# Designs tried in a protein design chat: VHH binders against q9uj72. Part 9

Target 1, 324 residues: q9uj72
Amino acid sequence: MFCGDYVQGTIFPAPNFNPIMDAQMLGGALQGFDCDKDMLINILTQRCNAQRMMIAEAYQSMYGRDLIGDMREQLSDHFKDVMAGLMYPPPLYDAHELWHAMKGVGTDENCLIEILASRTNGEIFQMREAYCLQYSNNLQEDIYSETSGHFRDTLMNLVQGTREEGYTDPAMAAQDAMVLWEACQQKTGEHKTMLQMILCNKSYQQLRLVFQEFQNISGQDMVDAINECYDGYFQELLVAIVLCVRDKPAYFAYRLYSAIHDFGFHNKTVIRILIARSEIDLLTIRKRYKERYGKSLFHDIRNFASGHYKKALLAICAGDAEDY
Short names: E, the ipSAE of ESMFold2; O, the ipSAE of OpenDDE; V2, 0.75 times the mean of E and O plus 0.25 times the DockQ between their complexes.

## First folded at step 1 (VHH)

Design x2 (framework vhh_8dlx_2; at its last look DockQ between E and O 0.01; V2 from the best seeds 0.00; counts 0 for: pae O 13.3 > 2, framework grips, SAP .705 > .668, placed apart)
Fold by ESMFold2, look of step 5:
Structure x2 (fold): chain B 324 residues (1-324), chain A 121 residues (1-121)
Amino acid sequence: as target 1 above (324 residues)
Amino acid sequence: EVQLVESGGGVVQPGRSLRLSCAASGFTFSSYAMHWVRQAPGKGLEWIGNIYHSGSTFYNPSLKSLVTISRDDSTNTLYLQMNSLRAEDTAIYYCARGLRYFDWSPYMDVWGKGTLVTVSS
């Protein structure tokens, strides 16, 4: 019954696409004495991911060379991360980001939250397959070993990729809301487990009913209740789930704003979101960003990033919200 | 009303050189990167190279030693110098308008009609 809001990305299939000629131009950009970074941006941010895969195949066929490898050799720093990231198929990009979130010194819990709280069942299934094939390891086992407590338990529930779909039951929504209310009051391990099961397994449509009933019962917004009742990464993950259920583009706008303004510009987060959402809802994310924060995403990126890195991010962002 | 018109094609003997011209009109030529592309009989399009407003040039790796691209912003003209021509260089040669400086517009949105170069003895 419930339909999501209309969403739109910023990167679309290019008309009159010629992968052989694109590969030739990339060869000129990467294999000469100098690197033509503007050419890299203009081609790779103006082709959809499927087209980029065809370009990489043409490049390999013509030159016997790995396009991603050539870019990693010629490029550095965050610009390299953007351009290389654009070349990953979406499931492999998610797997890549999760792998590096867990294998460095310290775990990047925000990356785990952002990906696992927001991805659909199909995306999670494909991501788990890509992770296994690429790293010869089990994503669920790695999450289990690198995290702990209720945070881990919630991530483990999400990574199953088994959220109910196309289901609403108003009577059950009232019962589930009561369970959530009691979990905020009593905070026992069993209450936290029931809370996790509801938030991770009920459909988005059902959870919206649950959140309405929670407000009716408690007089309180679900996010506010979670913030008052819980702390740490468990609390942050629960909030992320609720925000994604309500308005996923707004969740990503919030994440981008935080990444740009909190504790300095967090490049990894900005790059990840722009790439992952570029063909899904990044245009909608831009709208939510400006509506909530007053300044456009484009404006903030322009003011905090520099050089070809900035140009690449702005090309993916595809314009200023003030312009549209 | 944007136009690109190639000229200078014709029949040329192997081993010789040839200069092609591309006359641009209807836009601020000095603000755009420009490209040369060719299509040999029975083959697909092959990118030759480009030149930015700054004069910087980049070339298809397989053609780099054979060609030189230049521009004259005072006459709105793009040039392609080809040396040591071979029969394989027989093709229709096109010029195309590329990126605008400070702008990520379509990279080849305007094309000429092409000029034929035949390399034979």
Scores: ipSAE 0.464, ipTM 0.831, lowest interface PAE 2.8, mean pLDDT 89
Fold by OpenDDE, look of step 2:
Structure x2 (fold): chain B 324 residues (1-324), chain A 121 residues (1-121)
Amino acid sequence: as target 1 above (324 residues)
Amino acid sequence: EVQLVESGGGVVQPGRSLRLSCAASGFTFSSYAMHWVRQAPGKGLEWIGNIYHSGSTFYNPSLKSLVTISRDDSTNTLYLQMNSLRAEDTAIYYCARGLRYFDWSPYMDVWGKGTLVTVSS
């Protein structure tokens, strides 16, 4: 359960920030005979996103060129994805990830789950706007067309960004818990609908109470119950929602661990999470990761990645000397 | 004590060349990237370029054709060769110790006191 720990990122605004100088150095790094990848890492991983935007603006002003464009031209493979990814505003980055998850070969359901289960109402609204502006299409429509069944219904519910906020109601929590318990017992389509409606629309505070009551009533953990009663991406999405409600950093720690160890270092997931969470709670994610799995995230990244790609990820991870 | 000391500055006529030196002490010079930075009167800091321990150099695109950076690790000295100097090149020139990833320094962590270059007819 959520213990109310303070969450912290790994990337912060740099002191004595000079966007012009940074742009000059990046210009030197990108427009020279060879590309200075280390310079890119040293600058972009040590500036917050707002500062990176200022650098991009300065770069454009000075050279009449788009920094992201130049990076895409000069860089390759996953390193390119990291550096370019850092240059997107957070909503646009989410939009970018979702678009690619849906418009490629097949659908990356795990990406949809990760993003839509974890983002706040505000983030979802901004993401929807960014998606529309960037791709001239509606995010909800694309999600609807690319998914099906109760999985789709749940995603569509989440992407509305209308989760309740405010007062808790213990009595209602008890009632909702009963509904969830019944849903797990009967497992009909209607029960699945009720289940996802509760999980998608109740406030996090309220859901924490609901989960406690569920435990009291059923004697079973909510995640265990879901795992026992449901399957497929619908199950995974429900679990993701529950985990995010309990401890969002812990959820991302789980996602990272799975990406690294279960999927042979799934680069897209690792990159996306590190970039998206770097200014939010990546330090806390690191802590949860180490607590849960006994090794640091830094250590695992170091062992499984290579080259400047590794350096970039480690810089974002911002491990300390003890992590070496 | 870690120290950088620039030298070679002075008054020069337009079109002339000038070579600046930076003497490093108190650290393993050969292990660090080194930078040149300048500040013209009333203007902000301008990055000129850098050189890595490997000898690889990178330059501000606006200055690339006019400057060459080199280093001598045996004497712990950094150099800046400037050609075809203009009035706009009047500035205090600084040498600085370069960034290291995982050092978390926002920029260069060690700076010299600078040397003044005045380009005047």
Scores: ipSAE 0.380, ipTM 0.776, lowest interface PAE 1.2, mean pLDDT 92
Fold by ESMFold2-Fast, scan of step 1:
Structure x2 (fold): chain B 324 residues (1-324), chain A 121 residues (1-121)
Amino acid sequence: as target 1 above (324 residues)
Amino acid sequence: EVQLVESGGGVVQPGRSLRLSCAASGFTFSSYAMHWVRQAPGKGLEWIGNIYHSGSTFYNPSLKSLVTISRDDSTNTLYLQMNSLRAEDTAIYYCARGLRYFDWSPYMDVWGKGTLVTVSS
């Protein structure tokens, strides 16, 4: 049994997969107050998401119960969030995170920025469908009602999932760089609109040319220019887009470092990134993290987290030092 | 050389009890969780239960009233006590090595060759 394509993450399809036996072991682990958390970690972090879905189906067939529901009943705190999070198909997990970012007390703008600035057209389309199916509401409508101003306009553009893909155009890159330079000098509403249209709609390879031309024209790095000219969540969103274009794994390394070391210690951000990137590029994120911060992600998680929560995060992260 | 050797199988009459043993060698037995798994003729593998290094046990909900798993770390031996045996318990019984404490390795990386239990009159 396999999940399909190879990915440059830390979690891969288990060979000789047996979902019935995995379901039996999980059933035993979840009995009573003496829940076997180590068994949950060892099974669920060593199967790809598609295999976890097959385990959940086998569990339902054998016990007539919902595996995610049983785990939520037996587990608590952040450990519960990690185990339950692993059980979501990726588009549904993105939808889940976005819904909770908007429907709780206040709005978690950093969650909106992280997901909408980093996801591909295909991922955006799939998460919109998952959101509609799961919550009987349109993702676009909820974003509109929970946000405002140029921040809202930029998120509304990203959630369309219509970023250009394909070949580069050097002449257009020079033109777009000039528009960005004027936007930084004038800072009007119209200039902010032109800026977000370029950053949200041009392909990543095209934007890399635009950023190079911008530096040639202005003598300034694109991120530095945005930081000097704008503020608030609009500025943070624009910076997130630029960082994703340049090096998406490095953006996630930055987000993880910030979540671990910033005020509030954003556990949900650490959980979300480790799970969401585990089958995509988490191995590359680990390498960027150590290159940038001088310590491994593994080391920082060990210092930040405790108990079975720590064990679960470390299992998803896998080893770090041996990759360096 | 890591080895697991099951013993104690054989022909048993319905309603009787039977205890299986699994002798472990080549590793620090006391540091590992151990599992029992069975396979009835023409059927797939069925997980029976496990016992952690701490002595904590977890069982397949379908079997919990019928079996008891225990270990003796001084002799590197794992046990499966089965009571009220029925014809449906006829199977090859395997012991398998699970998680070492503080080790994130996959479940059941080492298996014994199995011991046959036949429940018949």
Scores: ipSAE 0.000, ipTM 0.342, lowest interface PAE 14.0, mean pLDDT 85
ESMFold2, look of step 2: ipSAE 0.046; ipTM 0.580
ESMFold2 (binder alone), look of step 2: mean pLDDT 86; pTM 0.867
ESMFold2 (binder alone), look of step 5: mean pLDDT 86; pTM 0.872
OpenDDE, look of step 5: ipSAE 0.000; ipTM 0.235

Design x3 (framework vhh_8dlx_2)
Fold by ESMFold2-Fast, scan of step 1:
Structure x3 (fold): chain B 324 residues (1-324), chain A 121 residues (1-121)
Amino acid sequence: as target 1 above (324 residues)
Amino acid sequence: EVQLVESGGGVVQPGRSLRLSCAASGFTFSRYGMHWVRQAPGKGLEWIGNIYYSGSTFYNPSLKSLVTISRDDSTNTLYLQMNSLRAEDTAIYYCAKEPYYYGSGRLFDYWGKGTLVTVSS
């Protein structure tokens, strides 16, 4: 990618890790009088996902039981969703979220946009495998049946996981910028097809050149142009792609802010982003959030959530309680 | 062309209330967050607060009990209601537009010329 900030998460591998001891502590917490929710939080939010998988295996070996199943039985509401969510390998968690976005009541288009616009080729490939394994359905087929129009065509392109990588061509960038400008002026079906092909298939490095050329010829920012020219979920998807290309942590900061303040307290989105980004760039997302909104993610979560749910989200968000 | 035009400033007595307006044009007002910023004579810029396109507001903690920001998307107008005005509230008040995206790291992309509020008899 072009020069930018080093990205980092908030959850790291625990030193001197003992999965047998952790499994015993969790077993005691779940089987004890008044389920020890603080013990669940303190262990699971302070282990990386690979370590949580080892704990689940040790738990199965010692108790003959499924840790996720026992937690789902003993816990409720959003706290249950956080604790269970931490126990998914990342590709399976993406598959789980996509399945429930499409097979629940209605379709959660914002979930489809968030995952498919933000994931790398490798992540797309892995989530497709996980989806097929878990649900015995093809992810591409389910997207096709649950969506329509140019929105569908764009998602179908992204789910192929065939974005160009590391290629830059300044002459092509100038040509592509002209195509994008024409697409904003004409707005035909053919222009929408050309626009999605460029945004879905060119490398991030190439698209940054395209966006610079677009601003030079049009006098307008790419996101502003899309917002003025298009509408609906197609517009939202195109904007998400552009924002991810420019600064993926800033896109997630925007999504978190909107979920907390604009979407009527969309708990599912907050939980998903915190868990999915905890080992990738959540610390960078925290920095973007404070820079953008003047208020820390920590303080906004504290106002949004309550009880053990709040404690769990804050533990994922703030690895050392530093607010920045 | 994006334009922001502040109005409602003037001379006001201490302890009174005043409402400022900002008329926006040249962009889809309902899609963007808006901010109020002020500058007292001989001092730097002080951020007052913002209102997101959803209507959610966030205020400078030092000013939260004294101000209310609101918007009317049907008339493309932003408002700042100020209560219990003091001499130290004398400043030029600016309306500022939030960029839709974070990309540049800038909080504002456009602002108006400002309106002067003088708290005095």
Scores: ipSAE 0.000, ipTM 0.156, lowest interface PAE 18.1, mean pLDDT 85

Design x4 (framework vhh_8dlx_2)
Fold by ESMFold2-Fast, scan of step 1:
Structure x4 (fold): chain B 324 residues (1-324), chain A 121 residues (1-121)
Amino acid sequence: as target 1 above (324 residues)
Amino acid sequence: EVQLVESGGGVVQPGRSLRLSCAASGFTFSSYWMHWVRQAPGKGLEWIGNIYYSGRTFYNPSLKSLVTISRDDSTNTLYLQMNSLRAEDTAIYYCATGYSYGLRYYYMDVWGKGTLVTVSS
């Protein structure tokens, strides 16, 4: 009886993999005046990340050059970001995205929310180490310096990677639900702290019971209550946590839909989610996307993107417009 | 304080199976990626595979059908199960921790001292 939620990615290890042959083909594609972008897409999107790392080493051995560097030099715009992004190990990619979210013009709070609200304890510890090794800075210190208020306090809690795991306590769930209901009515700094402590530290299984008890007590959905009682990035972060607890693939489907249809067409978010989730749950994300929005993720990417950028995103997404 | 200790190596006959262990101490083992790497006599380092903190595994495709990596977070132990051993599997086997898939060794921070496996008739 130990059946959990079934999740599935879109990218799998290629059979009969030859990193030397792949490196040679990529070298040919990147050299010369006219870069063969279709070759880059066909190879890099059809290998898992571990295989891409092997290709990069074969490329270095063969050409004495760094594959990521050569791609960044020869490619431009969002297509460059997709191809280079595929070459990052997941914790280093998370670290890369967080660093750019904080060190660019202004702060990309939605990137901070997405990564820190959705990653497991293990993923948090791995990205913290990757961040320190890559940037010689402490991730926690950079978050503290770039953010403020209850938003900062909540991110600082999440970046500790200390969420509870294990069995549930129904009696405590009822008590925690009462605390959340009072927090939504009183809205003091102390209540915001109590709300944060519950949402950041209780296990996902426990929080699902808390949300059910909250609905029974308040007559209101937890997300609806947060949206009515709080605002700004603090509200958005709390909502992200609740959505991840309920159905993490559905949260990423929501983020993708927002990124595609919101003001500015947030390409970086689409690229980040497709790459980061490609080997985890992207197929499940596609199912949730179609269920909620009526159109496939493939359909919306095809209409939003163009050229080789479109081809690359569709190759990572896989599937077709008619399915999901 | 961070320490990795490989064990289980020795002389084994071709066609047999062997299980290697790596005992980890001085860090929160359950939060780290773990790798197996080997070096055959007169050859360079060869990445065998890794296991994420989640338990998800990735293998060198040349070795995938012959090896299984697993972990026991309750005992801070990493395992490498090898089946159908051949003379070409003779190597020193290392465990390592860090953010590496395959051959990007610069992400591997801490390596054990290694355990020798000799496959001979």
Scores: ipSAE 0.000, ipTM 0.204, lowest interface PAE 14.9, mean pLDDT 85

Design x5 (framework vhh_8dlx_2)
Fold by ESMFold2-Fast, scan of step 1:
Structure x5 (fold): chain B 324 residues (1-324), chain A 122 residues (1-122)
Amino acid sequence: as target 1 above (324 residues)
Amino acid sequence: EVQLVESGGGVVQPGRSLRLSCAASGFTFSSYAMHWVRQAPGKGLEWIGNIYYSGSTFYNPSLKSLVTISRDDSTNTLYLQMNSLRAEDTAIYYCARVPLWFGKSTYAFDIWGKGTLVTVSS
């Protein structure tokens, strides 16, 4: 899929693709006395998702077995999560990550923020359909039951997938900027609702104008103002929306940096972003990461991860320690 | 045998409209999201837009005002309506099926038609 975008991924369709041969090689790798993990990495990270689906179909036809099931049986820990994750179509992978964010021990609010703040209307629609098909549950209802307050209200707005597209109005942007400034000053429920409606429903192009007008009237950057005026997951969600509007690859670079360096080490976040963005903008994310943090994503992954898990992440990331 | 067959291409004058069709067979058409993609001579593929099984549509922002995608599930047919055609719209137009996960042992793959040529010329 090409759409005149300036962003670049790291995984592309393999030329002269043979799904039967790939399926045979994967079958051999999984049926050996010791699983050939290097073979799994070399094949699955060098095929696009559509090609991986064809391999899985050939594997099923040839062996009468489920490739994902066999990998989950033979692999362990985070390496298992990477290899299995590559086998999901993107909407189902988003649905999978959201389900486990809500149905595990506690709620992973940062996963909810990352996915719902960054996905397009089309991605939201596909994700809701995939969630229903996979889990026989309504995504909107599960979000409502697992979250609360203004954080809930904002996520519920985003999951509707009703953001305006291709609309700009400078006069309305000035008015919306005044509303955002009043919301930061007063912090009332009514103003928080108006803030949510603006950030969730206006087009990205319109919001860029709103942020410029906000700077004009307040003398402050929109992210800085949100950080001073709000807290908790509501603040983090609002910041995520603003960052995605300004530079979505830079938002993912920030998320990766935090997942790698913050206390607790968030392996699932690193895995999710690398897989989900591999065919969209992961190369652009690498560039933003290097520009902002002074070291390559490759360098930091190499230091964070180990073994075949490290090899798999680096293969998805592609490049080397000197790359952007 | 899963197949997609595009039709409706041909030579059209600038500023006119054209509707392309895509006939689907060998799968449950109503259960899948469908895409339109084009390739101009000597250029790479350009995504036009898609339609989900629910009927919801999403378009390439650079083309959104110029195209409309629709479907008729009773006839297993996907449509692309193009308005205000320009010389730069000259391309081979393809329909494609988006993979959907129906279970661990069921994989639908990305299926493409052979394409239909649209030439915008005076």
Scores: ipSAE 0.000, ipTM 0.111, lowest interface PAE 20.6, mean pLDDT 84

Design x6 (framework vhh_8dlx_2)
Fold by ESMFold2-Fast, scan of step 1:
Structure x6 (fold): chain B 324 residues (1-324), chain A 122 residues (1-122)
Amino acid sequence: as target 1 above (324 residues)
Amino acid sequence: EVQLVESGGGVVQPGRSLRLSCAASGFTFSDYYMHWVRQAPGKGLEWIGNIYTSGSTFYNPSLKSLVTISRDDSTNTLYLQMNSLRAEDTAIYYCARGRYDILTGYYPFDYWGKGTLVTVSS
């Protein structure tokens, strides 16, 4: 299975970092007749987010201008989204993605699922604050107004950021597994609420015990059972939670594979995951991706994307087609 | 109210040293990153460097061997020590307040002093 204790990103703090020199190079790249996109890629993808924030400060000091604003003015399309995305601190980037998921054309439920099912308590607390400060709106209220039913109730639970941590109780795991099994048989509103509360509130370690006990009692994998007994975005959200509990890098590998190979080729999803996971576990995601799908993430990005957009994504992804 | 007041400027001969001070008031100085910025006649703003709450410093590489930034949180004072002054160092020198916000990660310059003039003449 795709489970490991060690996780690793692809972007690390640059040695011999000089934010003033980087700011000067970026200023030069954005000036003149033609924008030097290769220079933008080479600098911004080879600095960690904290270093990019220091570059933005140096740029403001040196030029009296906002680096993100200048990039948005000079760049276009998906390449603009990648370069600007790298300039957001992680909580603000999550808030940015959630805002556009709800305030754009329609609602992007898959973005809501991906972020809220995968973020830790600390990440949830920080994104709520960033959302409020940036958009003068309450994240919880916007989720409530844009969603409905058990899907809404589950997202509202996750956005509280109150999941138990580090607790395990094997006897309780057996009881919870029986509750989940009955929920799959009965499928009432009460059972959907009980399923949601178990999956949203128990610790990851506890839930792994619950899933094992569920397999023992029902003869089914937890994901398979959810897929058979539920549907719609509620089902997709429950599955996302289970996959994150089992192996969060494998969940993101699955999301990337779907975004690259599904109808429409979901660029925003690829960009979001590569940026958001670059300093956390993107190298581990690449390993899960190759193990599961037989081709490297690098190979698939290279075949899907083109131009400077492709170069930027591959620089964040790192490695090569023969690696993982 | 937030105030930043630079002092120590004046006329100085080439090759000599000069120390500028910035007196901060109206806020908790120890919570903020502080910057020095200069503007030579007819030119844009040039960032000199900053000092973090820990006392760690970052300098413009073109100026790194020529300047030292320090702070005294007990007196709410920021310092810029300049050595081997040249005619090109003639500028108005500003101190500015910046803050790293853990939620946004952005370091804005929200308050500036009025500046102190340094003239390097033979």
Scores: ipSAE 0.000, ipTM 0.122, lowest interface PAE 20.3, mean pLDDT 85

Design x7 (framework vhh_8dlx_2)
Fold by ESMFold2-Fast, scan of step 1:
Structure x7 (fold): chain B 324 residues (1-324), chain A 120 residues (1-120)
Amino acid sequence: as target 1 above (324 residues)
Amino acid sequence: EVQLVESGGGVVQPGRSLRLSCAASGFTFSSYGMHWVRQAPGKGLEWIGNIYYSGSTFYNPSLKSLVTISRDDSTNTLYLQMNSLRAEDTAIYYCAKTPSWLRYGYFDYWGKGTLVTVSS
């Protein structure tokens, strides 16, 4: 029943864009007696990221100052994280989030899962270069040192960015489905490796055929089978891959719902997804969120966030509580 | 200005090997990752592989056993070595770089391509 959907974001290039005027207005907002947070929201959430980069260049030229640095100095709390986050090119933002997921006290495995399970080959390669440029560290080496076991092995596969693309092979899909069925029954290290190789390396179109064949032979949904047979972060990573293959916007809707409801309002995850997906599929994510959970993403953000932080998130999300 | 100029294409017999070159100028070549991409007649773009500034290489799994990417930073040259060429390898081959300032898009600059025809 499910065929491929066209995806839509919520942020688009502004027509008649003037980076010098925008930089001047932002300079006034930040360097004035009171910081005009509404001005920051109205400009930065209504320009695409490429336009925000041009604004930062104009700001540097006009004031001899770094826009993101000035925002970090003048703003606080989660509002600061939203405004600063908007100023990263997407590969640098992914690199930024991965760095902070791995450095400091503990590891944010859910951030590693979200980014590495959801990004395309092109996005992975750009992210790796961005990480090296920004932090002078190798992303693969940091993942290896911060993780372990089959979870590590699966992340190491994904970070290579070598997923197959293009054609489908129904005969191979039937074979791969049988391998996945055996892996769920046996659960050995070798079977976990086979499961990893299939889920990480086959094309999305091929995996959709594999999941259909798996359901035909097992009588069970692939996500349900994984949840029954595996545990820990390895299980969560495998589920994330399957959900992304089936419906990537629905995966992000699930992540947002969990961030808002399961652990209170998990600010970092909400901020990351809204910013990262704003120019890709955030409108489609909003549709999946409403369909799955009965309330709009707008409604839930409005109810759990407050102040200028709320205004910023709602501006990125766009829409209203009554729609999706 | 950034320029990427591919060379080494031509007509090659099936089963033979061919090495393509890409001459880079207008940027600090040794600081950037480089990619090879091809387009067969009537088909979309197919990513072949890349090489990071460090020399680490990653390949399309469908092509991994058939190609090798290397670089010579002293001459600002990127190479694609292709072995066991088949008729299906007939394509225009492009070299490309990702942007240093990491803008939107997978590739900011690429060359005009070099044609490889595999024919008896």
Scores: ipSAE 0.000, ipTM 0.115, lowest interface PAE 19.8, mean pLDDT 85

